# Ledger of designs, part 277: VH-VL binders against q9h9l3

Target 1, 176 residues: q9h9l3
Amino acid sequence: PRKMVAIDCEMVGTGPKGHVSSLARCSIVNYNGDVLYDEYILPPCHIVDYRTRWSGIRKQHMVNATPFKIARGQILKILTGKIVVGHAIHNDFKALQYFHPKSLTRDTSHIPPLNRKADCPENATMSLKHLTKKLLNRDIQVGKSGHSSVEDAQATMELYKLVEVEWEEHLARNPP
Below, E stands for the ipSAE of ESMFold2; O stands for the ipSAE of OpenDDE; V2 stands for 0.75 times the mean of E and O plus 0.25 times the DockQ between their complexes.

## First folded at step 16 (VH-VL)

Design y101 (framework fv_fezakinumab; at its last look DockQ between E and O 0.80; V2 from the best seeds 0.73)
Fold by ESMFold2, look of step 16:
Order: C-alpha cells, then structure tokens, then sequence
Structure y101 (fold): chain C 176 residues (1-176), chain A 123 residues (1-123), chain B 111 residues (1-111)
C-alpha cells in the first residue's frame, strides 16, 4: 500500500453558545480502508453542544474518552510522514491544533478533477455525501443519528483513488 | 493595530521563578496561538512552547517540560509564561509571538512579535 | 543549540546579491514543512520577512526572496543596502522534536 491515510473527525460545540468546533472523535484508515485508529476524544474545553444529530457524539461517549492531549499525540504519530487525505481537511487539522505539510495534504472537497467526474462545478466545494453518492453509489451519513467518522474516512479514501494518478501528477507540476 | 506588549525586565536568583506577561491588542486574542521564544545574550532563537488562548491547551518544547507553564487570561487578552527553578543559563530575552491556528487563518508563521522581556538570573 | 543549520555570517557590498542557506533534515524541511524567515535588526525583536518558503508580507521589498528544495531553504537578498545589515533566522517545524525550530542565525554585514 502507498504511504497514504484518510482521516475524518467528528466535532462537538465548545465555547460561547457551542459555536467553536472541538474534536470528539477521530478515525484514520489506510489505503485499503482498514481502520488504523478510531477513538472518542474528550475535548480540553467544556462541551456545550454535543451536536449529536450530526456528530453522533453523546455524553456517554465522553465518559471513557481519551483526553485530547493523549489522543492528539497518538494521531500525530500515525499522520507523520504520510500523505493525509480528508474532506474539508483544514477543519480536521484545526481541531487537532496541528499543521500537516501542505505537500502531504489532499482535500477531496477541493479537487477539480473529482468534481468533473461527478458532473459538478469544477471549483465548487462539494459535500462528501454528494460526491460519495454520485461517484461510489453509496449512501453515507444516512438519517439523523449522526455521522460515522470511519465510514466517512473510508469514503474519502475511495474518492481520492478515483483521481489519484491525475491529481498526484498535477501536484508534482504545481507544488502547493 | 496589532500589538503585543510585554512586561518589564526581571532580575531573579537561581532557583526562583519568573512570570512574563504578553498583552495582546488590535485583534481577537482567542483566535490565534501564542508562542514563547527566548534568546540568550548573543545567541539565537529558541522555541519554548505555545498556548491556545481559547481552550487553554498548551504544548512545550521537550527541554522546558516540567519547568514551564503557559497560561492566559482572556478577560484582559494576556498570555503568561512562567519558568521555575531558574538557572543562570535561563538568562535571555523572552519573546511572545502570535501564529494562526490553521493555514486559512494566518498559518504557522510568527507575526507579530512582542519586544521581549529580559530575564536575568544572577546569584 | 540550533536545529536548522545556517552559516554564522555572510557579507556583501552594496548592490550585490547574497544568499543565506538553511539546512534541516528529513524530519523537518525534508518532510515537507514550510520555512519562514525573520529579520532581527540590532536591539529589536525579530520581524517576519518571508513565510511559507517564498511569500513576502506587505511592506517587504521584492529584493528579498525565498526558496526551498529537499532538506534546505535559501533566502536571497539582491541590491544589498546598508539597512539590510541584521541577523536572519530561518524557522520550520520538526516532527521528531514535535516543535517549531530555528536556525542558528546568520549575521549579514554590508560593506
């Protein structure tokens, strides 16, 4: 397998009125979609809004969740040196309070060839759900019981594979 | 105008502690990381650590773990660095410096810097 | 003890071009982390000069430029002026040390 992983995170609301997004679950899969990491994470701030409808995070998940500092260390060890694929991945890195090298970052919300393949506007920011349905014939994030970060990370990796050769060549010609 | 105003010079004895302050103005204090960087006389720059003023999460360079504590008071937009068990080789100018929290918000570069606080450790 | 290696000093006459190197390792610059440069005039705090390898903040003249390749970065200054006399530091992130790291600094002398 290539030295590539996909990451997806689920966030809860912290700060005033729960408007700040803080990491509460992180899932990492390898190139084949096998789970390398999947943990509930206790944010360093008080949780104001679990955002359960979208995040799938409930109070009970936080009881035995890994403290943010420990989880961050574990996650960063996995990400170091790898090409990391995500969807709107800047949100994931911000929640991790981490800067991954731009040259090793791939954002499926931000790849024009992928949009073209989905018959979508080339420079639009397309949702993971929409791209996955259109290009992989798969329904993810179904219902309002919350997203699965494992499911989302796996979908993200499969989407990237559809354009990997073209996009890696593009980035080699046009370094970020 | 974005400004970082640091506390005045300190003279300390070995074994004491020092707490340096950095008051931010001209921007939203909690939207950026605060870093501390020191420079011994005639020497280069050495990163000490950072704090997220919003969450209070901090991370320190390995050399300083166990001796440094970074805190903040969001009500007065002020970050603090406390260094304990001072030694003569802790004599340095201690700078605060701001960075963004992700690439779309200023990124990891340090801008601006405070003017520095000289801490002298002398027996 | 500097993590990134810079020459301790460089010099050039007014109008000349000088280059300051910054060499890291496979765990920092070589892993793909960007390089930032700071200018420190005597008795002052460092000031951002170049960020993300090659970008200039507002107010920095285009005679300052930066580049990165492999494990190294370079700051170039063309059309040297007396006011360029300063210390210059490169900075990046190192994954093995889990922290921001600086070069040892380069003292630029104009004359």
Amino acid sequence: as target 1 above (176 residues)
Amino acid sequence: QVQLVQSGAEVKKPGASVKVSCKASGYTFTSYYMHWVRQAPGQGLEWVGWINPYTGFEFYAQKFRGRVTMTRDTSISTAYMELSRLRSDDTAVYYCARSGTYYYDSGPKFDPWGRGTLVTVSS
Amino acid sequence: QAVLTQPPSVSGAPGQRVTISCTGSSSDIGLGYDVHWYQQLPGTAPKLLIYDNSNRPSGVPDRFSGSKSGTSASLAITGLQAEDEADYYCQSYDSSLEGWVFGGGTQLTVL
Scores: ipSAE 0.667, ipTM 0.877, lowest interface PAE 1.8, mean pLDDT 91
Fold by OpenDDE, look of step 16:
Structure y101 (fold): chain C 176 residues (1-176), chain A 123 residues (1-123), chain B 111 residues (1-111)
Amino acid sequence: as target 1 above (176 residues)
Amino acid sequence: QVQLVQSGAEVKKPGASVKVSCKASGYTFTSYYMHWVRQAPGQGLEWVGWINPYTGFEFYAQKFRGRVTMTRDTSISTAYMELSRLRSDDTAVYYCARSGTYYYDSGPKFDPWGRGTLVTVSS
Amino acid sequence: QAVLTQPPSVSGAPGQRVTISCTGSSSDIGLGYDVHWYQQLPGTAPKLLIYDNSNRPSGVPDRFSGSKSGTSASLAITGLQAEDEADYYCQSYDSSLEGWVFGGGTQLTVL
């Protein structure tokens, strides 16, 4: 059986006017919520906007941050061959500039049974914060200190576990 | 119409360098990866590497690392591939090709392709 | 040299059905990465023919079809026509190489 991991990334702004979203932290947890990876990552370009209020990233975190290409290699080794769970995961993969097999990807922002369980429209895109509160009765992303990618990854995995059986059966009948 | 216009044919001596350009039009240049693929005469397709014009990230096939450099100029929507220390077996048609940045956009399929640039390396 | 394996050549008469196989490994097709197919007419650049295993871009006739199973993919052409004479390449992503890989190409001859 394939192992499952959940991923969440934080991005900072680089490039002109800081409009480029560059990976600055990546957290990966296993099926039980144990942290497999959690590193600050140094973008290859100058950081224009730390986006601290959302990302939680500060300048001090970049002092000993792992260079992007090195971190990318480490992360890819962890993800390869696994079912990867994430929320709006296309953003994470985009930031990693990586392609994971679609058949091994689970995006909790696009799982109709999960939305249904949360009394939300099945085809709506709900936030991780909202789903976590509704289904797990847990508050995440609180305060003004920015997100915790570990917390978000753990929440994402817990949400998926709620609909894992149903969704995996659906995917087996309807492969992407 | 989406188009990739490549620079003209090149003739080089062994040991020299060549820089091929690929100008994109008809789409947002920075929203797609740019790949380079070459094809030796009578041979198959060989992936050389890719660049993200938005971030500047580049990645090369192991075979070409140390000899190839991919760059871009976003102001003119142009990608460049430079290959140094040329050898006779570098003689090939070099193609640029576009792909999506993630599956939810257009994915990793290569479309469209440039018409190719013939690079001939001979003494 | 090519990571994906294709037969060097296939042939068929007009109106017949031909298939081109593409065999990968556990680090590419077998890992779950999708397969794309390209058609290259003589003297021209490759053209996307099939993407994501079985999808056809606009303008590609439905007599072209693709499938994937296990570590292999297949391109099928029904109602073979003279204009189908070309080279065909499969393509996927290899996790071990962290890059895209092509098959060796198959030359299709219409008899």
Scores: ipSAE 0.755, ipTM 0.904, lowest interface PAE 0.8, mean pLDDT 94
ESMFold2 (binder alone), look of step 16: mean pLDDT 91; pTM 0.936

Design y102 (framework fv_fezakinumab; at its last look DockQ between E and O 0.87; V2 from the best seeds 0.81)
Fold by OpenDDE, look of step 16:
Structure y102 (fold): chain C 176 residues (1-176), chain A 123 residues (1-123), chain B 111 residues (1-111)
Amino acid sequence: as target 1 above (176 residues)
Amino acid sequence: QVQLVQSGAEVKKPGASVKVSCKASGYTFTSYYMHWVRQAPGQGLEWVGWISPYTGFEFYAQKFRGRVTMTRDTSISTAYMELSRLRSDDTAVYYCARSGTYYYDSGPRFDPWGRGTLVTVSS
Amino acid sequence: QAVLTQPPSVSGAPGQRVTISCTGSSSDIGLGYDVHWYQQLPGTAPKLLIYDNSNRPSGVPDRFSGSKSGTSASLAITGLQAEDEADYYCQSYDSSLEGWVFGGGTQLTVL
């Protein structure tokens, strides 16, 4: 059986006016919520906007941050061959400038049974925060210190586990 | 109309360098990856590497690492591939090709392709 | 040198059906990565023919079809026409190489 991992990334702003989203932290947890990877990552370009209020990233975190290309290699080794669970995961993969097989990807922001369980419209895009509160009765992303990618990855995995059986059966009948 | 316009044919001596350009138009240059693929005469397609015009990230096939450099100028929507220490077996048509940044966009399929730039390496 | 394996050549008469196979490995097609197909007419640049295993871009006739199973993919051409004479390449992503890979190409001759 394939192993499952959940991923969450934080991005900072680089390039002109800080409009480029660059990977600055990546967290990966296993099926049980154990942290497999959690590193600050140094973008190849100068950081213009740390986006701290959302990302939680500060200048001090970049002092010993892992260079992007090195981090990318480490992360890809972890993800390869695994079912990767994430929320709005296209943002994470885009930040990693990486393509994971669609058949091995699970995006909790696009799982109708999950929304149904949360009494939300099946085709709506709900936030991780909302789903976590509704289904796990847990508050995440609280305060103004920014997100915790580990916390978010763990929440994402827990949410997926709620609908894993049903969704995997659905995907087996309807492969992407 | 989406177009990739490449620079003209090049003739180089062994040991020299060549820099091929690919100017994009008809789409947002930074919203797609740019790939380089070459084809030796009578041979198949060989992926050289790719660059993100958005981030500047580049990645090269193992075979070309240390000899190839991919860059871009976003102000003129142009990608560049420079190959150094040229050898006779580097003689090929070099193509630039566009791909999406994720599956929801255009995914890793290459479309469109430039018309190619012939690089001839001969003593 | 090509990571994906294709037959060097196939041939068919007008109106016939031909298939081109593309065999990968556990690190590319077998890992779940999609396969794309390109047509290269003589003296021209490659053109996207099939993407994501079985989808046709606009302008590609429905007599072209693609499929994928296990570690292999296949391109089928029905109602073969003279203008189909070209080289065909499959393409996928190889996780071990962290890059895109092509098949060796198949030369299709219309008899």
Scores: ipSAE 0.888, ipTM 0.937, lowest interface PAE 0.6, mean pLDDT 95
Fold by ESMFold2, look of step 16:
Structure y102 (fold): chain C 176 residues (1-176), chain A 123 residues (1-123), chain B 111 residues (1-111)
Amino acid sequence: as target 1 above (176 residues)
Amino acid sequence: QVQLVQSGAEVKKPGASVKVSCKASGYTFTSYYMHWVRQAPGQGLEWVGWISPYTGFEFYAQKFRGRVTMTRDTSISTAYMELSRLRSDDTAVYYCARSGTYYYDSGPRFDPWGRGTLVTVSS
Amino acid sequence: QAVLTQPPSVSGAPGQRVTISCTGSSSDIGLGYDVHWYQQLPGTAPKLLIYDNSNRPSGVPDRFSGSKSGTSASLAITGLQAEDEADYYCQSYDSSLEGWVFGGGTQLTVL
């Protein structure tokens, strides 16, 4: 069913000292993990720090990247009307400069049943890498060349599936 | 303490341009979005568009595309809206209003509003 | 064709309860976007009254309340007072218009 998608974004540093996180890659997968969108994105501001060690973004990726305004339009069209799953998803929506409805948002960094399955405190904010290792027996974000937003979006969807029935029932009873 | 101070009233002829300013104080200007909303005499509120003061990224309601430009100067915490090729039906009070950047930063609600700038377009 | 529909006017006697409706569509309120309410006293700028459907900012009396269900939202005012005479606007986001949208406004008269 096309009702749910998972999103992950990679950011680069813009602004003074590269402190601001700006969108430079976005990947969206469907419920089965098939890639619906995966593009490098040119931020509207000058890139100060590519953050390559974590982002995987290099200058060459930006040469023909899709301008932010165009990419944002494409991404929002995919997200509209969908339940969107992400990890620390506030950062992704802030980078998109977009407010997705709270009732259609699922944040795997804020799901107590997921933490419980991982033998973690229910209110702790757990990393995607940690949850994926503990619950899916997979290593992601391996090596020195940065994260893959496709890999991370796929992992996020699989994590959500572990608690989907329980969490959807909880949200129906307790609208955000 | 959070305040939005707008420039004074303007009288313009059809075909001219107007540039309205909105000076922010009492908060970190680059951490919030700035919106522009207008109200024609005796009419309701109409959203014109918004700008991210940090990035300069702007988005306009379709009705105003091609005639409106939103800018800012972060060194003086001031947002601007310029409307060109003015018509008599552009006569309105133009408000600036602040919103958050995501739900935990005050979210999409408008708070505060400027006092408004009356722009009158007449021959 | 207002995107959000409000009654153009409502009235009530002092001490009574009034409600103001705000009806949207499946692309705005019905898609799950929150509703915010603004009070505009004569000759002044709008002021935030209710946000995120039902929350009151500091300084707004608890006799103002909001709710949302389906494609509609409602503002309720109990213990109606003369100073409540104002225009009231609802506001949300509409995905098909890719923008922020207001209701047409409701003029409240205290009899």
Scores: ipSAE 0.692, ipTM 0.887, lowest interface PAE 1.6, mean pLDDT 92
ESMFold2 (binder alone), look of step 16: mean pLDDT 91; pTM 0.934

Design y103 (framework fv_fezakinumab; at its last look DockQ between E and O 0.86; V2 from the best seeds 0.77)
Fold by ESMFold2, look of step 16:
Structure y103 (fold): chain C 176 residues (1-176), chain A 123 residues (1-123), chain B 111 residues (1-111)
Amino acid sequence: as target 1 above (176 residues)
Amino acid sequence: QVQLVQSGAEVKKPGASVKVSCKASGYTFTSYYMHWVRQAPGQGLEWVGWITPYTGFEFYAQKFRGRVTMTRDTSISTAYMELSRLRSDDTAVYYCARSGTYYYDSGPRFDPWGRGTLVTVSS
Amino acid sequence: QAVLTQPPSVSGAPGQRVTISCTGSSSDIGLGYDVHWYQQLPGTAPKLLIYDNSNRPSGVPDRFSGSKSGTSASLAITGLQAEDEADYYCQSYDSSLEGWVFGGGTQLTVL
């Protein structure tokens, strides 16, 4: 069986008006929730908006952060050949400037059986915070000091486990 | 309506550099990747690298690292590829090609392509 | 020095079916990366023919089809026509080379 990991990324604002989302932290956990990777990452361009309320990124984190090109290489080596679970994961891959195979990608924001378990419309896009509260009885992303990408990656893996058997069988019959 | 217009043919001597341009129109230049692909006469296609126009991040095929530089000017929606220390086996048509930045918006496929720029390296 | 292996040439009579193979490795097609196909008519730039293994862009006739299995992909052309005479290239991503890779190209001759 192919190995599975979960990923979560935090972005800062770069470019004009800080509207470009650039990778500033990435956390990867294995199936058991053990941390495989957790680094602050320095974007190759000027940071206009740290977005700290959501990202948790502060100027001090960038002082010794790993440069983007190096971090990207490290992250992609971990992701290669694995099933990668994330929440709204297309944002994470776009920030990495990378295309992971569709057949190896799992997005907890768009899994109908997971929404059904949460008593939500099957085709709705649900937040990680909402699903985690409903299905794991846990509060994440508490306060205004930003998200923890380790906490979010761990929650994402646990959510996927709730539907893993059903969803893996569905994808085997219906390849993306 | 979406199109990529490339600069004209170039003739260069060995050891020189060439800079090829690719002007995009009919779409938002900064929302897509720009790739460069070359084709020697009578031979196949070879990927050279890509640039992300909004951030300027570039990534090159291993064969070309150290000799190629990809840049862009977002104010005129134009991408550039410069190849230095030219050799006769760099004689090729150089194409630019657009791809999406993630699967839901065009994805990794190359569409459209420019018409190509012939670069001839000869004494 | 193509990373993906294609036959150098294939041929068929008008109206017949031909297939063009594209063989990769465990670091590209075998890891699940999609295959795209391009048609290059003589003297022209390549044009997207098939994407994401089997999808046709608008304007490509349904007699062109693609598939992928294991480390290989295949382009099929049915109802062969004289204007199909062209070079055909497959493309994918290779994790070991960290980049996009093409097949060596296949010259299709309509007899």
Scores: ipSAE 0.698, ipTM 0.889, lowest interface PAE 1.6, mean pLDDT 92
Fold by OpenDDE, look of step 16:
Structure y103 (fold): chain C 176 residues (1-176), chain A 123 residues (1-123), chain B 111 residues (1-111)
Amino acid sequence: as target 1 above (176 residues)
Amino acid sequence: QVQLVQSGAEVKKPGASVKVSCKASGYTFTSYYMHWVRQAPGQGLEWVGWITPYTGFEFYAQKFRGRVTMTRDTSISTAYMELSRLRSDDTAVYYCARSGTYYYDSGPRFDPWGRGTLVTVSS
Amino acid sequence: QAVLTQPPSVSGAPGQRVTISCTGSSSDIGLGYDVHWYQQLPGTAPKLLIYDNSNRPSGVPDRFSGSKSGTSASLAITGLQAEDEADYYCQSYDSSLEGWVFGGGTQLTVL
C-alpha cells in the first residue's frame, strides 16, 4: 500500500504590487499527523507583501529560510511516489511549480462524499476551516496571527481519513 | 488565437552565445508556463527547460545547467532562452511551447508550439 | 538519450490500424504520470495529439486514441490515411530528472 502524506503551503506576495504568490512555508505530515517537513522558504525575489494575517509569515521568518529551489527539491523527494492529500491542492502544487500524478492526488476540496458527510452540497467547494469544524469539531485558522500550515495539513489528513475507504473505492472504479 | 512567435534563424561560431525569443499572444502570458525544446537535424525532441512567467523561476535539464539561461519580460509577453558556449552539437531547431500551471486545469501538456528557431553552430 | 522508448518506425497501408508503443520506467509513466502524444508533420513544429493518456484536443480525429498501463503507453491510429505520415512522440514527467521527457520518436510511413 502506498503511503499517504498531507501538504499545506503558505504564500507571500512578490512581484509588482505583491500580486505574485510565492511559496514561503511548506508543511507535510504523514498519515498519523506526524510532521515530516516544516520549513520557511525564501523566494528568490523580493517580498512585497508578507500577507501575515493569512500566511502567518513575518520578515523574521525569512532570515534563515531555505532557498526555494533547495526546499523544492526536499519537498519533491518526500512527495514522490506517495498519495498526496491537500485542500485546494492545486494552489500548493502551483506554488511549488510542481506536477504530481493525478492518480496519486487527493483534494479534500473536491470530494463529494466529504461534503455530503458535512451536510454540504456535494459539488460545492467548502473551506478547510468549515469542514474541519463540521466534521472534526475543531477550530483552525483562528486569530489574527495567520494560518498554521502544520495544523491545516493535519486537519486535511484527518478529514480525508473520514472518507478514505469510500473515496478510494470510487477512484478504483473511476480512475482519472 | 493563441500564438507563439519566435525570433529568426541564427548562425553562430563555436564558443559564442545565442538568445532566442518567443512572444506570446492570445492568452494571459503569466497564466502558463513556457518550455523550451530543441531538435537536432534528423533527431528527436529534447526538453531544455522551463520558466514560470508568473514568478520568473526557471528550471533546466541537467544537460544544460550552467550554459542555459531562461528569462521573460511580462510587459511584452516574451520569453527568452540564451545558450552560451555553443558547440556544433547545439545545432538544432529550438521551440518554445506553452503548458498549464494548474494541476486540475491543464497540466504539463505542451500546446501550442512555436514554429521553431534554427540555430546553426559552425566554424 | 531519450528516457522513453519508442519503436523507431512503423508502417501501414491506408485504412489499416497501427500502434505505437511508449515504454517508460518507475520514475515516470510507472510512477503514475500522464502521457501526452505529439504529431510532427515533415518540416513543421510538433502538435499536441493526445493529452492525459487518452484525451483528444479539438480538431483531432477520433481515429487517434491513447492508452496507458503500468510503465507503458500506446498510441493507436485506425483508418490510416496518407496525411498521418509523420513523426510521433510520447511525453511524460520524470521525477528522478525533475523534468519532462520525450520518447525517441516514431516515424510512421503510410504505404
Scores: ipSAE 0.777, ipTM 0.911, lowest interface PAE 0.7, mean pLDDT 94
ESMFold2 (binder alone), look of step 16: mean pLDDT 91; pTM 0.934

Design y67 (framework fv_fezakinumab; at its last look DockQ between E and O 0.85; V2 from the best seeds 0.00; counts 0 for: pae E 4.0 > 2)
Fold by ESMFold2, look of step 16:
Structure y67 (fold): chain C 176 residues (1-176), chain A 123 residues (1-123), chain B 111 residues (1-111)
Amino acid sequence: as target 1 above (176 residues)
Amino acid sequence: QVQLVQSGAEVKKPGASVKVSCKASGYTFTSYYMHWVRQAPGQGLEWVGWINPYTGLEFYAQKFRGRVTMTRDTSISTAYMELSRLRSDDTAVYYCARSGTYYYDSGPRFDPWGRGTLVTVSS
Amino acid sequence: QAVLTQPPSVSGAPGQRVTISCTGSSSDIGLGYDVHWYQQLPGTAPKLLIYDNSNRPSGVPDRFSGSKSGTSASLAITGLQAEDEADYYCQSYDSSLEGWVFGGGTQLTVL
């Protein structure tokens, strides 16, 4: 059986007007929520906007951050061959410059049974904060100091477990 | 209209280097990967490597590491592939081809392709 | 050798059905990566024919179809036409190589 991990990334703004999202932190947890990886990552491009209010990334985090190419290699070794769970996970893969197989990807922002459990429209894109509060009775992303990618990855895994059996069976019948 | 326009044919001697260009138009050059793929006469397609034009991050197929360099100039939306220490078996048509960076942005498929640049290595 | 295995040639009469196989490994198709197909007419650049296993770009007739199962993919051409005579390549991504990989190509001859 394939192992499962959850990932969450924080991005900073690079490029014109800081509108390009570049990877600045990545956290990976196993099925039980144990941290497998948690590093600050130095983007290969000039940082225009740290986006600290949401990302939690500050200039001091970049001083000893792992260069992107090295961090990417480390992260991809962890992800290879595994079912990877995330929330709006396409943004994480784009920031990693990496194509994980669709059949091994799980996105908690687009799982109809999960929305149904939260009494939300099945086709709505729901925030991680909302789903976590509703289904796990837990507040995450509290305050204005930015998100914790470890906390978010752990919450994402817990949410997926609520629908894991049903959704895995659905995907087996309806391959992406 | 998305286009990839490649530089003209090259004739080189063994041991020389060649630099092929690929000018992109009709899309945001820095938002997509650029690949290089070659095809020896009468043979199949062989992937050489890719570059992310935004970051300059490159990755080369094992066979070409140490001999190939991929670069770009974002001011003129142009990607380059340079192959050094040329051998006769490097004679091929060299294509550039675009791919997306994630599934909702054209994904890992190659579309479009350049017309190809014939590089002939002959004594 | 090519990373993905294709038969070197196939043939069929006009109107017939032909299939072209593409066999990978546990680090590419078998790991769940999608397969794409390219048609190359003589003297021209490859052209995208099928993407994401089974999708046709606009302008590609519905008599071209693709499928994937396990470590293998297949391109099917029904209602074979003389103009289908070309080389066909499958392509995927391989996690161990961290790169794009091609089949060796299949020369289709219309009899």
Scores: ipSAE 0.392, ipTM 0.778, lowest interface PAE 4.0, mean pLDDT 90
Fold by OpenDDE, look of step 16:
Structure y67 (fold): chain C 176 residues (1-176), chain A 123 residues (1-123), chain B 111 residues (1-111)
Amino acid sequence: as target 1 above (176 residues)
Amino acid sequence: QVQLVQSGAEVKKPGASVKVSCKASGYTFTSYYMHWVRQAPGQGLEWVGWINPYTGLEFYAQKFRGRVTMTRDTSISTAYMELSRLRSDDTAVYYCARSGTYYYDSGPRFDPWGRGTLVTVSS
Amino acid sequence: QAVLTQPPSVSGAPGQRVTISCTGSSSDIGLGYDVHWYQQLPGTAPKLLIYDNSNRPSGVPDRFSGSKSGTSASLAITGLQAEDEADYYCQSYDSSLEGWVFGGGTQLTVL
């Protein structure tokens, strides 16, 4: 069976007015929640907004951060050939400037059975925080010190595992 | 209308460098990747590399690493490809082509293409 | 030289159905990456014909269709017309090369 990993990235603001999201941290966990990768990453552009309250990224984290191209290579090596689980994962892949096969992608923000299990509208886009609280009875992204990408990746994997069998069967019958 | 307008034909000697330009219009230049693809006479398409016009970050095919440089000028929505240490087998039509940044943004399909720039390397 | 394999040429009479195959590997099509197809008329730049295996851009007739299975993709043209005479290229992404790859191209001749 194909291996499965979950990914979560933190982004900072670059470009004019800091509106461009650039990768500043990436965390990858395996099916059991073990951390496979967790690095601060130096964007190729000047950081305008660290978005610290959300990203948890501070200037000090960038001092020894891994250059983007190097980090990208490391991350892609891990992701290649894997089923990759994430929440609103297109943002992560976009930040990585990477295309993962759609058939090997699982986005927990767009899984109707997951929303149904959480008593949410099936076609609604629910936050990772909300789903985690509802289905795992766990609080994530608490406080004002920023998110933990490791915590978020682990939560994402656990959420997917709740609907894995049903969803994989659905995808087998309805390949993207 | 989305358009990619490329610079004119070039004739170069072996060992020289050539810089081809591609001016984009009709869309937000920095919201799409710019690719370069070449085609030798009577041959197929060969991907050279791509650049993110927003960040300037570029990725090249292994074959061209160390010899190709892709840049952009966002003020005039223009991408550039420079190929150095030219050889006769670099003779080709060089195309610029646009692609999306992810599947939701037109994805990795190339559309549209420039009309191409013929680069001839001859002694 | 080309990473994806296409037949060098195919031919058909007007009104016939022709197919062009595109064979990849476990690091590109076989890994799950989508296939795109391009049409290149003589003396012109390539034009997007099919994207994401089977989708047609606006302006492309429905007699053009694409499919993908396993490590291979296929372009089908029904009701062949004289204006279909062109070169056709498949394209995908190769994870081992970390870049986009093209087929060798297929020259379609309308008899």
Scores: ipSAE 0.857, ipTM 0.929, lowest interface PAE 0.6, mean pLDDT 95
ESMFold2 (binder alone), look of step 16: mean pLDDT 91; pTM 0.935

